VHH binders against WD repeat-containing protein DWA2 (DWA2). Designs and how they scored, part 8

Target 1, 350 residues: WD repeat-containing protein DWA2 (DWA2), of Arabidopsis thaliana (Mouse-ear cress) (q6npn9)
Amino acid sequence: MQGGSSGIGYGLKYQARCISDVKADRDHTSFLTGTLSLKEENEVHLLRLSSGGSELLCEGLFSHPNEIWDLASSPFDQRIFSTVFSTGDSYGAAIWQIPEPYGQSNSSTLECVASLDAHVGKINCVLWCPSGNSDKLISMDEQNLVFWSLDSSKKSAEVLSKESAGMRHSLSGGAWNPHDVNSVAATSESSIQFWDLRTMKKNNSIERAHVRNVDYNLKREHILVSADDESGIHLWDLRKTKFPVQELPGHTHWTWAVRCNPEYEELILSVGTDSAVNLWFASASSEHKTSESPVEASRQRVNPLLNSYTDYEDSVYGLAWSSREPWIFASLSYDGRVVIESVKPFLPRR

## First folded at step 21 (VHH)

Design AA3 (from J3 with S99N)
Fold by ESMFold2, look of step 21:
Structure AA3 (fold): chain B 350 residues (1-350), chain A 115 residues (1-115)
Amino acid sequence: as target 1 above (350 residues)
Amino acid sequence: QLQLVESGGGLVQAGGSLRLSCTASGRTYEMGWFRQGPGKEREFVASINPSGGSTYYADSVKGRFTISRDNAKNTLYLQMNSLKSEDTAVYYCAAEGWNYGLDYWGKGTRVTVSS
């Protein structure tokens, strides 16, 4: 397996940690990314894949006052996105609007739609509700979850509820269940926690150290994938969480992010601090057959790795599938290099 | 809490070498060295990614200093060669913990380069 050399590159001027698919862009395959420069004012780049797929074009370059540690595009409005940021000893999160591409209201500066001002500690992530008729958000600091209602026309965000996750959980991120808008998975240093937004209580947890990232399968209602720093990738059936349904080796160093493909339910991408992107095929029934036949398990050698992209100079921290073109993904390495790849060569026809 | 302890500072003649160490009490992600000279602001010296495979240097030390890490020992190093008087400073180890950002800092180790 060979990586990265066929990809389409784009260079940010500064180090960077986050990239997001612009899911609401129905006309183009687009991504948003932002920088974390220590010395210079930071930037948000809006990138579009050209017609024919040969080049990444910068559609917009916007100043941002702070280092950007997390960024997410609104699933409902291609001009709306969130940042999680820091400035020296202070932290924040805000919702921004990209200027219109034409007209009298067009400008080169981002407009702040709302500040998510209900945290007393460093904010780690903002999650957008994946479905519904209004803009709902979750923001997390190390100890708290805050549930918000965003009103873009009034340029306000209101707290709907807030709850403490308890001592020594050190929340770091999560994912919103696309099959149940009332359910959120939160990652922490010690566990994956499952929250019910109606009650703001933890329903269940999976005890596992250093879970960095989780993602829900869009096509398999009960499947969650997790990445932990050194043990790799695990697939979970949320109806029986005592043991994973499948394990994948991940990366030769920390597995940093994992993403289920939005259309091809067996495809999973991962990125890591070993400067690699790995494409996996995960079958729902593989572990069942292996665990029920000790003789077949002892003779079976399974290689779920479809491809490894290794032509990177730094840790790969950012990863996003395109929802518009689900065979396309973007990766972001810490040195600010964005790479677009297609997984079409690895898809079965039919 | 994650703790960082620097060592290896001291007095050295110009043109000489020193090796600084920083031991962490737990898991670290991005790590780096910073320094503060007499009457100056704290400045970036070098950084290294979690695997140890990627390194960055300030222009003033490029080619003379080498950052490295031993993850099995939770230890960061700075090899300083061809030292100059302007390298005189307190050197600080900094690290990213579980959550993002360089939030953890050592107390520093003093390096004095004599003319």
Scores: ipSAE 0.718, ipTM 0.877, lowest interface PAE 1.3, mean pLDDT 87
Fold by OpenDDE, look of step 21:
Order: sequence, then C-alpha cells, then structure tokens
Structure AA3 (fold): chain B 350 residues (1-350), chain A 115 residues (1-115)
Amino acid sequence: as target 1 above (350 residues)
Amino acid sequence: QLQLVESGGGLVQAGGSLRLSCTASGRTYEMGWFRQGPGKEREFVASINPSGGSTYYADSVKGRFTISRDNAKNTLYLQMNSLKSEDTAVYYCAAEGWNYGLDYWGKGTRVTVSS
C-alpha cells in the first residue's frame, strides 16, 4: 500500500538545505527557503500556503549571492531574514529585506540591510532573539559567538559582544532559549554549551558527542531536545543534565535536525539522512508510574513514533513548524523538494 | 583536521576506464569529486549524499561516471567509464565536515586520457 503522500509539494530548481517559518506573518502560513547551488547565483523563495490549504504558492523569488547554508526569518518583521552563505574563500552572513510588494518576478532583488562582518572563521548560523520585538541577533562560527544589535532604521548591525568558545570545541550551531533571552545553547562536536549573554560566559554544558542540532520546548521550561547524529533524539531537563529524560531512536541513518512544536509540547519533528521526517510523541513527565507488573509495563509502552513521512528522494535537512498553524510543518530535502504536511490526525485530544 | 587522500589516477586510453578512490581520515557528510583540466577552472564532477542513496552528476559525465561511497571505510569512489580526452584533469576529492560545507579537499590525483 504505497501510502500516497498527502503532502503538498513545491520544487526548487536547485539543491537546498534551509527552510524557515515566517513567524511575523500573521495573515498567512508562509515559509522562506534558500538554495545551495554551486553556481554563482542562488535563490530565496517565499512560499505561501493557499487559503484553502491545498496549494503551496511562490509569492516571491529573489536572487541571492552564493550558496545558502543557513536561513532564518526575523520574528518581528515578515520581510526581514538572515542568511549564511559561502563566498568562495570563506563564509558570510547578512540580513536581508524583501522588497514590497511581493513579486513573482525573477527580477526582484533583495536589499541587504546589514552585513555581519565580525567573523574570521566559518560562520555556521544566525539566531534571532525569540522575543517578538527584539532586534538582537547571535552569530556563530566554529569558535566564536557574536552578539549583535540590529538597527533596521539605520540599516546597520552593531557588535555588542564577542567571545571565543575555545579551540577545543568546534561549534556547529545552536538555539536561543525562549524562556530566557539571556541564554543560548551552542552545539559542538563534544558538547552542548550553555552561554549567558550578559556575561558572555559558558555557565554549563552537557557532555555529548556529535550533537547535530538542538531546539527548546516552547511550552516547557528547562526542556531541550537534541538530535545526536547516530545516537538518536534526546530530551534533556536542564535542571538535571547528567542523563536525558527520554531517548528516542531517531532515524535509520543520521538524525540531522529536531523541532519542538510551538503549541503542542509533546510533539517533536525530526529529519534525517535516511530521507524521512518523523513525528514523535515525547512526554517529559518522569511519572512513569513504574507499574509493578512487567506485563503492564510492556503493554503501556506507547510507541513514541506517531508517524513517519518517507516520500522523499534525498536527505531531509530542512524542517519548520508553522507558528501560525502549529499543526502544519514544512520539510525540505536536499534535492530541493519542499513538502507541507498536516499533523491534525495526531494531535492530542483536548 | 580531516584529511582526504585521492588515489587511482593515471594514464588511460580513450574509451578506457579508471576508478578513483578517496580515503577520509574521519567522518564525512556530503562528498564529491571535482576536476581541473589544463588551463581550465575547477569544475564539479559528481556528489553523493551522506547515506549514499542520492547522487548528482555534471552533464558532461552523466552516464559515464558513477560516484559511490563506503561509509564504513570512509572511502569515496569514482568509476569513470568511456573516458575522453576532455576528461584529462587533476581530480580532487571534497568533503563536508562537521561544520557544513565542502571545507576539506584532497591534493588531487592526475588523470590523463590519451587519444
């Protein structure tokens, strides 16, 4: 039974790895995606779900210089987003503005609002402050964190602070704590590092090898989820970091990314190089009533995997929940395929 | 620091075959082959995703070249069939490391196709 993908598809012309929810768009369910082409000219696509939810439409196609390796939409302006891109010899990061009105014309050019030119090393990500009105940014390279203030009116970004994580740790990415705007998690080859932005110091760390990606639970304070390459998915209580609260098997190959649902605290999505998207039900509640009976314990092992979406022809690298419609998510496979799916059938009964 | 070492290059007659290998000193993600001919710029030849399930080829080599990988051996391969004089180049192995991008390169192996 070839379970026909109920998803809505959109095809990019080139390979891609980055997709982001347009969080500031309150009127539409929209996503931004960027291409990873070896050609000099790349593209940013603004995608919008139709009002009927039956079609994914390109609302804007924009030229972008070089390969896009990271893309993140601003939480306060639907026209503002960041990219990390290759420059041939190195990497750059910039803040862009989509011109108005949104046009389908290939002639539409992005306006560069600011360049984040404080890095010598390879930039890997840009994080926006999760507070809807914040003009604060963090960029990371392999060794350094840079804290920025963006002035949209002046079209400039200013470095507020910069700190090195040390040579022993190669930073690969991170997440901004939605419950504490002064806290950021940074992933390295050997650990998850927790940084205080006020002091620009590492306050704590989880020692874990090959953590590829992390995401904070938006509804549960102190819960962090990690995608750990071959070891799967781990839920962490940041108050007790010695062991994960829950372990999920992840993917049949490498788990690449994980995203917590913005509304439903128990729903987690993951993507991997096994060309799959997995929907998980994860409960941080330690109250596993150890039912005394081994037989009852075996029966109640609810399979944490709710659904697996496998209609992809390549590794899935991009993943984003919709903030507007939290039962909708977008995925992006390397071949440039965008798929929109609904998880309505799996939502917890209120 | 990840090291890539190419091997298998040499002299071959037009219409012949050659198999290149690239051994990585550690874990790699995306891998690919590039080549640089005499007086030409470096160009893309082929790439393979981490699982080995998806491959991409330049139009000039499509149908003739096959890229594959063995993750257990940290080795990348390029089977080159029906070689042409235009395929004469130094072939370079490239790999994505921990921090994304093709940030590691081999020293290259020379392939010469004699008419």
Scores: ipSAE 0.295, ipTM 0.693, lowest interface PAE 2.1, mean pLDDT 90
Fold by OpenDDE, last read:
Structure AA3 (fold): chain B 350 residues (1-350), chain A 115 residues (1-115)
Amino acid sequence: as target 1 above (350 residues)
Amino acid sequence: QLQLVESGGGLVQAGGSLRLSCTASGRTYEMGWFRQGPGKEREFVASINPSGGSTYYADSVKGRFTISRDNAKNTLYLQMNSLKSEDTAVYYCAAEGWNYGLDYWGKGTRVTVSS
């Protein structure tokens, strides 16, 4: 049954890898996405779901000088976002402001609010403090974490602190703990590292190979979810990090990213290089009812996979839940296809 | 650091075929072939996603070249058929490593198509 793509599609002109929920837009379900073009001028698209939820419209198209590898919308201002980009010779990161009014005019240029020029190495991640009132940022390169304060009025960012994670670790990304503004998880090729921003010290780590992406559960304070290339998805209780509390199979190829639903604590989305988006039901309830019979335990393993969205022609790298409408998510495949989908049919019955 | 080594280049007659290989020292994600002809800029030839399920080609090679990969062998291939004089170039393998971007490049392998 070729389940017809129930999703709403939008096509970018170029390849792309990054998409972000515009969390600060309380009036609209909106997403930002950026393009990867080696030859052409790159673009940032502000996409807005129509009020009826039937159309995805480009609310704004903005020129970006470089290919965009990471994009994150600020939680406090819908016009402010960060990009990590490649100049061909190097990598950089900057904070941008969308000019007003939002127009379809190709002439709309982004204003650079600040450059994050503290990295010598390949910058690969910018994280915004999840607190809606915070002007704090973290950037990472392969070896270093930099903690920033943004002054939008002065159009400047100041380094508050900088620390090296060591030469043995290739940092690739991370997540800011929404339950503790002083805590950040950083992913490396061999571990998840937990950093205290007050001390700029690593206070804990989970040793796992090829952890590609992590996300915090917004409703469960101690739950972190990781996407691992080959081993799938792991749920971690940060109080007990020796073993994951739950394992999900992930994707048929490499699991690339994972996102916890902002409202429904049991719902997780993942994307992978198998060109699919998977919706999972994960119950962190440690109450493993020790059903005595291994056979019955195997049979009753409720398939945690609720749904799989497979109408993609390339690897899906971008994934974002809507904070405004938590049953809506956006996905982005490498070929530049954005899809908006609803998971309403799969919501837990309250 | 990820290393890429191209092989398979050589002299071939117009209309002939050649298969290039690129062996990576480790895991790669996005991969591609590029080429640089005499007096020309480096140009895109083909790319392939990590699973091998999606491929892209330059218009100039579409229908003639096939990119493929064997992840178990950490090897990228370029099957080149119906070669033309215009295909004469040094062919480079590029790969994305652990961090994003095609940051790793081979030293190239020379392909010469003789009329």
Scores: ipSAE 0.896, ipTM 0.956, lowest interface PAE 0.5, mean pLDDT 93
Fold by ESMFold2, last read:
Structure AA3 (fold): chain B 350 residues (1-350), chain A 115 residues (1-115)
Amino acid sequence: as target 1 above (350 residues)
Amino acid sequence: QLQLVESGGGLVQAGGSLRLSCTASGRTYEMGWFRQGPGKEREFVASINPSGGSTYYADSVKGRFTISRDNAKNTLYLQMNSLKSEDTAVYYCAAEGWNYGLDYWGKGTRVTVSS
């Protein structure tokens, strides 16, 4: 028996795998999500949390021709977002503009700002530069990274550079370092790779099987968290990567995604194929640069699990904190259910 | 790289039962069964998440078919009960590998339901 539901729900028409915080929306707490349907036209939903925090409202519903496997809102323009898509023999990634983001919403075909067409295989993710320079993007397929400059006025994207990660790694995703805009982490079946965008070369790697997802701590400049299928969640001090500085159990099946909280540096969320969302307290920090042993790193907290949200009927694949209200997060399960939760009960009351 | 091999198809009388199996050569994520009847498009039958805890069924098979998986054996199953002539088709196993999408398909196993 799952505990009683406390979340605010919204149902998509179809299965879904991706959700993104609309970070650039200063007026509302908003999220974008997209559908997976082979038989019907796909949809992008723009969702807004109501003023009282009691409902998720669909502020926009937009047609998309292909199944949407990854989606990311621009950190600098609330009307701009990327999709990664694949249907049948068709694949790609594109940058879209929302035509009518608020008010009375109707289904519509999105305006394509640019196609990211430099790949020879399915694209796994698109990463937006997190700071200052809003026109830079990274896209990844299984073997290649492509660095782009986006020009919204010309409705085009220009390849700045392209580099192979090698045929044996099978890249799956990544994260852009918010503390060093020249550094990107890429995940693969065999490792976490760290790339220098100035040279487009791999500078470092952490050898681990089945690394699905990574995220950088926004407040702790050397801390990265990773999610492995069956070995859980690991926190890394990037100055000394021989051993993780902390390990968390993750999920009773595979851990699919992990997200550091944008304001509360010790809070981490994870989601998994056990149909759960887990909230963790992790105290590891950059001052642990001399730590040699996982045992020593793990002694700082006896039970790091603050809460487990289990009112889901399918694998949870999507996860996003709200940057506008950092105690709020959205989750997305494969059956197309979006759930908003607040972690305020677990925050310090000082 | 990832290979899927179906088995268990055959001839069965209406009202009967069959159990299909699909063995994967490696790790799989989302998995499902699809079928293609004579002169018809390939259609969805059932799917199951990586843990085995969540399942979906096409309306035409709900209550009669059961999908399951044994992750220790890398094997997907379809238990088909109360078979109808409409269930006559080639049944295909499909799986998601490391990267998204149902990109891996078996060659299929034929099920024929006679009156």
Scores: ipSAE 0.764, ipTM 0.895, lowest interface PAE 1.0, mean pLDDT 87

Design AA5 (from J3 with L102F)
Fold by ESMFold2, fold request of step 22:
Structure AA5 (fold): chain B 350 residues (1-350), chain A 115 residues (1-115)
Amino acid sequence: as target 1 above (350 residues)
Amino acid sequence: QLQLVESGGGLVQAGGSLRLSCTASGRTYEMGWFRQGPGKEREFVASINPSGGSTYYADSVKGRFTISRDNAKNTLYLQMNSLKSEDTAVYYCAAEGWSYGFDYWGKGTRVTVSS
């Protein structure tokens, strides 16, 4: 008689580690995710939250030849997305186009728009420029950043520049600054590096071990949030990077990803290898007047953790807010379970 | 350079038990066991997440094998119960490092199950 988790679930039949909000879908709240299978052909699933928000529907199921380790939807075209893939000796990153919708006898095979073929080792991530035209990309392997221009009409990607990130860093990912399209943060085993794409030079760094993930605050121009294995979650004012401006505990094991909410500037989600999703209220100010209820005037916010979602069977590696419905997020645990949750109960009254 | 060393293999009668160990020389993320039987390709057996709290098993071993890890000792274990002749294989420890995927492998330890 006990139910499952409180969220809306969807099961992939294989392990999985990546999920992306389809930001460019103006009509529906939708997500893309991909599988990790060595023996069977891999799959990309296009998922749509139903009207009324009661179930998660598969709107597209597409074959992908390799295990998918990272996936990102184009912020400007809902049919375009990137994958980072590796199986055995085969590796790469490519840009794909989703075929026309279900029900028209279309192929389940994705069209490859471009291959990002300028790397000498496994590619760890692809970042889409968050503003302007959707034709600029960054890809990273452990040692190099490559800056690309995508031409969807010619089905090609052109290298604009390529640069080495340095010997010690073992790049793993990053984020594109939404407030400055020429600025990218790159994560590594030993630091967070800040790159100027006009010069392809590293112009600042924060020396910190095992930084797994970063995200920029969409409303606070100079605020970056980082997640690392040992020390949890840190907020940085990029004008003064000697010390973080705020620290959050993160997870009871390693924090794997962190995401700033696209509308509610103080909301941060994190996921970790403790099989939890944590919702944080992050503020440098001790004054939280909008968080207090007039009815319960004696209540105080002393703990930044608003909620912990713990009904997962494996590490949670995937995390995406919905840009269309910013109180909605998707999580993905390694066992292939996608869960949609609403944070609306934790928002202040309008 | 991350190194993995397995131990605990040997000869066991059908229905018996063995415990395999694997010691890592450095930091690991996901860890797992794979095996390669005579005349067969290497196959997945079990995996465990970095905290040790979550496990996944191949259908052929579910209910009989238990994967665990002791992060203080950098050691991965596989408790194998109710062994069958088809479990005869070289068992490999595998680990994920900083970059994704099982890139690090031990040399293997042989398990032979006799009837």
Scores: ipSAE 0.658, ipTM 0.843, lowest interface PAE 1.4, mean pLDDT 87
Fold by OpenDDE, fold request of step 22:
Structure AA5 (fold): chain B 350 residues (1-350), chain A 115 residues (1-115)
Amino acid sequence: as target 1 above (350 residues)
Amino acid sequence: QLQLVESGGGLVQAGGSLRLSCTASGRTYEMGWFRQGPGKEREFVASINPSGGSTYYADSVKGRFTISRDNAKNTLYLQMNSLKSEDTAVYYCAAEGWSYGFDYWGKGTRVTVSS
């Protein structure tokens, strides 16, 4: 039974790896995505779900000068977003502003608000402060974290602090703690590092190989979820980091990214190089009711996999929940296919 | 540091076949073949995703070349059939490591197609 993908699709002309929820858009469910073109001018697409939820429309198409490897929408302004990009010989990151009015032309030029030019190494990610009221952001290269203040009025970014994570660690990404604006998790090939932004010091770490991506639970304090290439998905209680509180199998190939639902604390999405999106039900509460009988324990192993979306032709690298409609998510496969899906049927019955 | 080593290049007559190999010293994600002909810029030939389930080809090689990979052996392959004189080039293996993009390149293997 080829479960007809109830999803809404949108095709990019080029390959792509990054997609972001436009959190600051309170009126529309919107996503930003960027392309990877080796030969052509790259593009940023502003996608908006129609009011009826039946169509994904390109609200704006913008030229971007370089291949886009990371993209993140600012939480405070729907027109402001960051990109990490490669130039034939270098890497960079910048803050962009969508011009007004947008959507009338098939190609508009982005305004560069600020260049994040404090990095010598390969920039891997830009993180925005999750409080929505802050103009703070973090950029990471392979070895360094840079803490920035953005002044949108002056169209400038200022370095507040910079710190090296050391040569042994290849930083690849991270997440900003939504429960503590002074805390950031950084991923490396060998660990998750926890940084205090006040001191710019690493205060803790989880040693684990090939942690590709992390995300904080927005409802449960101290819960972090990680995606590992081979070992799948792990839920961590940051108060007790020796062992994960829960393990999920992840994907049939490599688990690439994980996203916690902004409203439903038990729902997690993951994507992988098996060309799938998985929806998981995960509870950090170790309260596995020790049902006394091994038989009951076996029955109660509720398959944590709620659904698998497999209508992709390539690795799925991009994933974003809608903050406006928490039952909606966007996924992006490497071939440039965007899919919007609803998880309404799988929502926990309150 | 990830190292890539190409092999399998050589002299072949037009219409002939060659199989190129690229061995990586460690884990790779996206992989690809590029080539640079005499007096030409380096150009994309083919790419393959980590699982090997998805492949991309330049229009000039579609239907003639096949890219594949063996992850257990950390090896990338390019089967080249129906070779043409215009396929004469140094072929380079490229790989994505832990970070994004093709950061690692081989030294190349020379393919010469004679008329």
Scores: ipSAE 0.889, ipTM 0.953, lowest interface PAE 0.5, mean pLDDT 92
Fold by ESMFold2, fold request of step 22:
Structure AA5 (fold): chain B 350 residues (1-350), chain A 115 residues (1-115)
Amino acid sequence: as target 1 above (350 residues)
Amino acid sequence: QLQLVESGGGLVQAGGSLRLSCTASGRTYEMGWFRQGPGKEREFVASINPSGGSTYYADSVKGRFTISRDNAKNTLYLQMNSLKSEDTAVYYCAAEGWSYGFDYWGKGTRVTVSS
């Protein structure tokens, strides 16, 4: 029997697939996660890493009526988050406000700030604008992108524009470019599509089968990473998208998600249906690097896998770095196990 | 459109065994078995992740049922041992496609456990 875990664990009683760091929490390292309960009311858990770093504490447990398939904390307000949900014939996405956290209130009730009611089918994701305009969102169903303006004070969301992705198979997710708030990448069964939000038109695409997930590098303005079902991780220079600039081996089964580290530009995490989390060092040349030594060039041939975390009992679907403590990440396996790990042993000493 | 076809149902004595199969016409992600007894709501039985390495069971069948999959044949199995009369139901194969959730279902195969 395989045993032993160095991470800090927290158990949800139900299956789960989504976890988000609470980026706007400046005082605590915290995460939000939600459940996939078939028989009982679903739950959103607000988790805080203790000050000693030895345990995860549940700071709030909130009822949610439907199975939660995606969840994202607002990058600008720690009390605001989105859910994507579907149960039976019911589906939707909504924006919620949690009660004042860490205060004297004992309320467990979520307030619905807005419903994203412009879709004709299941919603796959909600993306928050990463900078500047805290009130802008993108939501995607299989066929459409919808661009929203959120007014939390008036508890409303208005459609700014809506556009069809064309006659390709289902959109599945995407990422908002942190270096250009007018640019969004959308994933599908057949391609990665790049959208200009000013025109709501596709201006480029990368043709690849079964691209599940993408993420932008926060420090390398033209670098995007992608995860394929077929265990492939690829780095792309968005100025020259004909070929990837680097490939990473991925997982022994399908790679489900990939996340660039918010502070350490060469660190990438991935999770997969092989029940593993992999930490990668991406050594491809950076446009913003001012020097390159022969040692760095020769190191690009070294195995890029820094560590593999394999003590999981089910597929790992959830993955989030902590923005507050960028050496900390949370993972979530389908059986509801949240694990916090530190990558400090693998950080370069610069 | 992804299609699922179950087989292997039938009449079996209490304490006996039966093996169900489900063949998928294309790529599947999570897969599972559900069942619906006479006049009852459909209930979860077991599920298995895309690689086949991780399984989950309802409490009522733990230790008696084993779910497995053969990805080369696009086939899901349910080995049912120590059958009880309450296991009598139509058993449905379900699968997740590209989009999340169990959206694809077979027509079911009937299992009857007699005393």
Scores: ipSAE 0.588, ipTM 0.824, lowest interface PAE 1.8, mean pLDDT 86
Fold by OpenDDE, look of step 21:
Structure AA5 (fold): chain B 350 residues (1-350), chain A 115 residues (1-115)
Amino acid sequence: as target 1 above (350 residues)
Amino acid sequence: QLQLVESGGGLVQAGGSLRLSCTASGRTYEMGWFRQGPGKEREFVASINPSGGSTYYADSVKGRFTISRDNAKNTLYLQMNSLKSEDTAVYYCAAEGWSYGFDYWGKGTRVTVSS
């Protein structure tokens, strides 16, 4: 029984790893994705879910220089987004603006708003401040964090501060704390580092090897979720960082990314190199009443895995919840396949 | 720093076969083979995803070359069959390390196909 993918698909011409929700689009459920072509010319696709939710349409196709390794939409402007890209000899990062009107023509060119030219090392990500109309950005390379101010009117970005995370461990990415705009989590090969942007100092860390990705819970303060390559998914209470509050098995190969649902605090998505997307139900509530009876404890072990989406032919690297429709998510496999899925059947009953 | 070491290159007659190996000093994610012929630019040959379940090939080698990997041994392979004079090149192993992208390269191994 070839379990027909209930999802809506869209195919890119080239390989890809990056997808982002267009958070500032209040009228449409839309996503941005970028390609990893070995050729000089790459593409950014603006995808929009149809009003009926039955089709994924390309609203805009834009040329982009070089391979895109990171892509993030601005939270305050639906036309603004950032990319990290290869330059052949190194990596660059830039902020782009989609021209109006959105064109389907391959001839549509992105306007470069600003270049983030403060890095000598390999840039791995750009983070936007999660607070509404904030013009603040963080970029990270393997060793450094750079704090930026974007001036959209001047089409420029200014470095506010820069700090080294140390040479011992290469940074791979991070997340901006939605509950504290002065706090950023950075992932390294050996730890999750928590940085204060006011002082540009590391205040705390979780010692954990091979944390690939982290995401903050938007509804629960102090909850961070991590994707670890081999050890799966961990929920952390940042007030007690010695041990995770919950462990999920993750994937059958490497867990690559994790995303907390923006509305439903218990729902988590993960992707991995096992070519799967997993939907998890995670409860941070320590109140697991240890029912005294071993028999009752065995029955109540609700399988935290709600669903597994396995209709992919390659590693799944990209994952994004819709902020507009929190029951919708987009996934991206390396082969350039975008899939939109609904998790409505798994939503907690109010 | 991740190190890649290629082996298996040599002289082979047209129509012959050769197997290249690449050993990595540590964990790798995406891996690939590239080649650079005399007077040519470096070109993509093949790539393989972390699990080994998905492979990509240049059109010029499709059906003749097979890329595979053994993650337990941190080793990448390229089985080259039905070799042609046009396949003469230095073959390079590339790998994605902890950081994203093919940023680690071997020193290359020379393959010469004689007519």
Scores: ipSAE 0.540, ipTM 0.811, lowest interface PAE 1.2, mean pLDDT 91

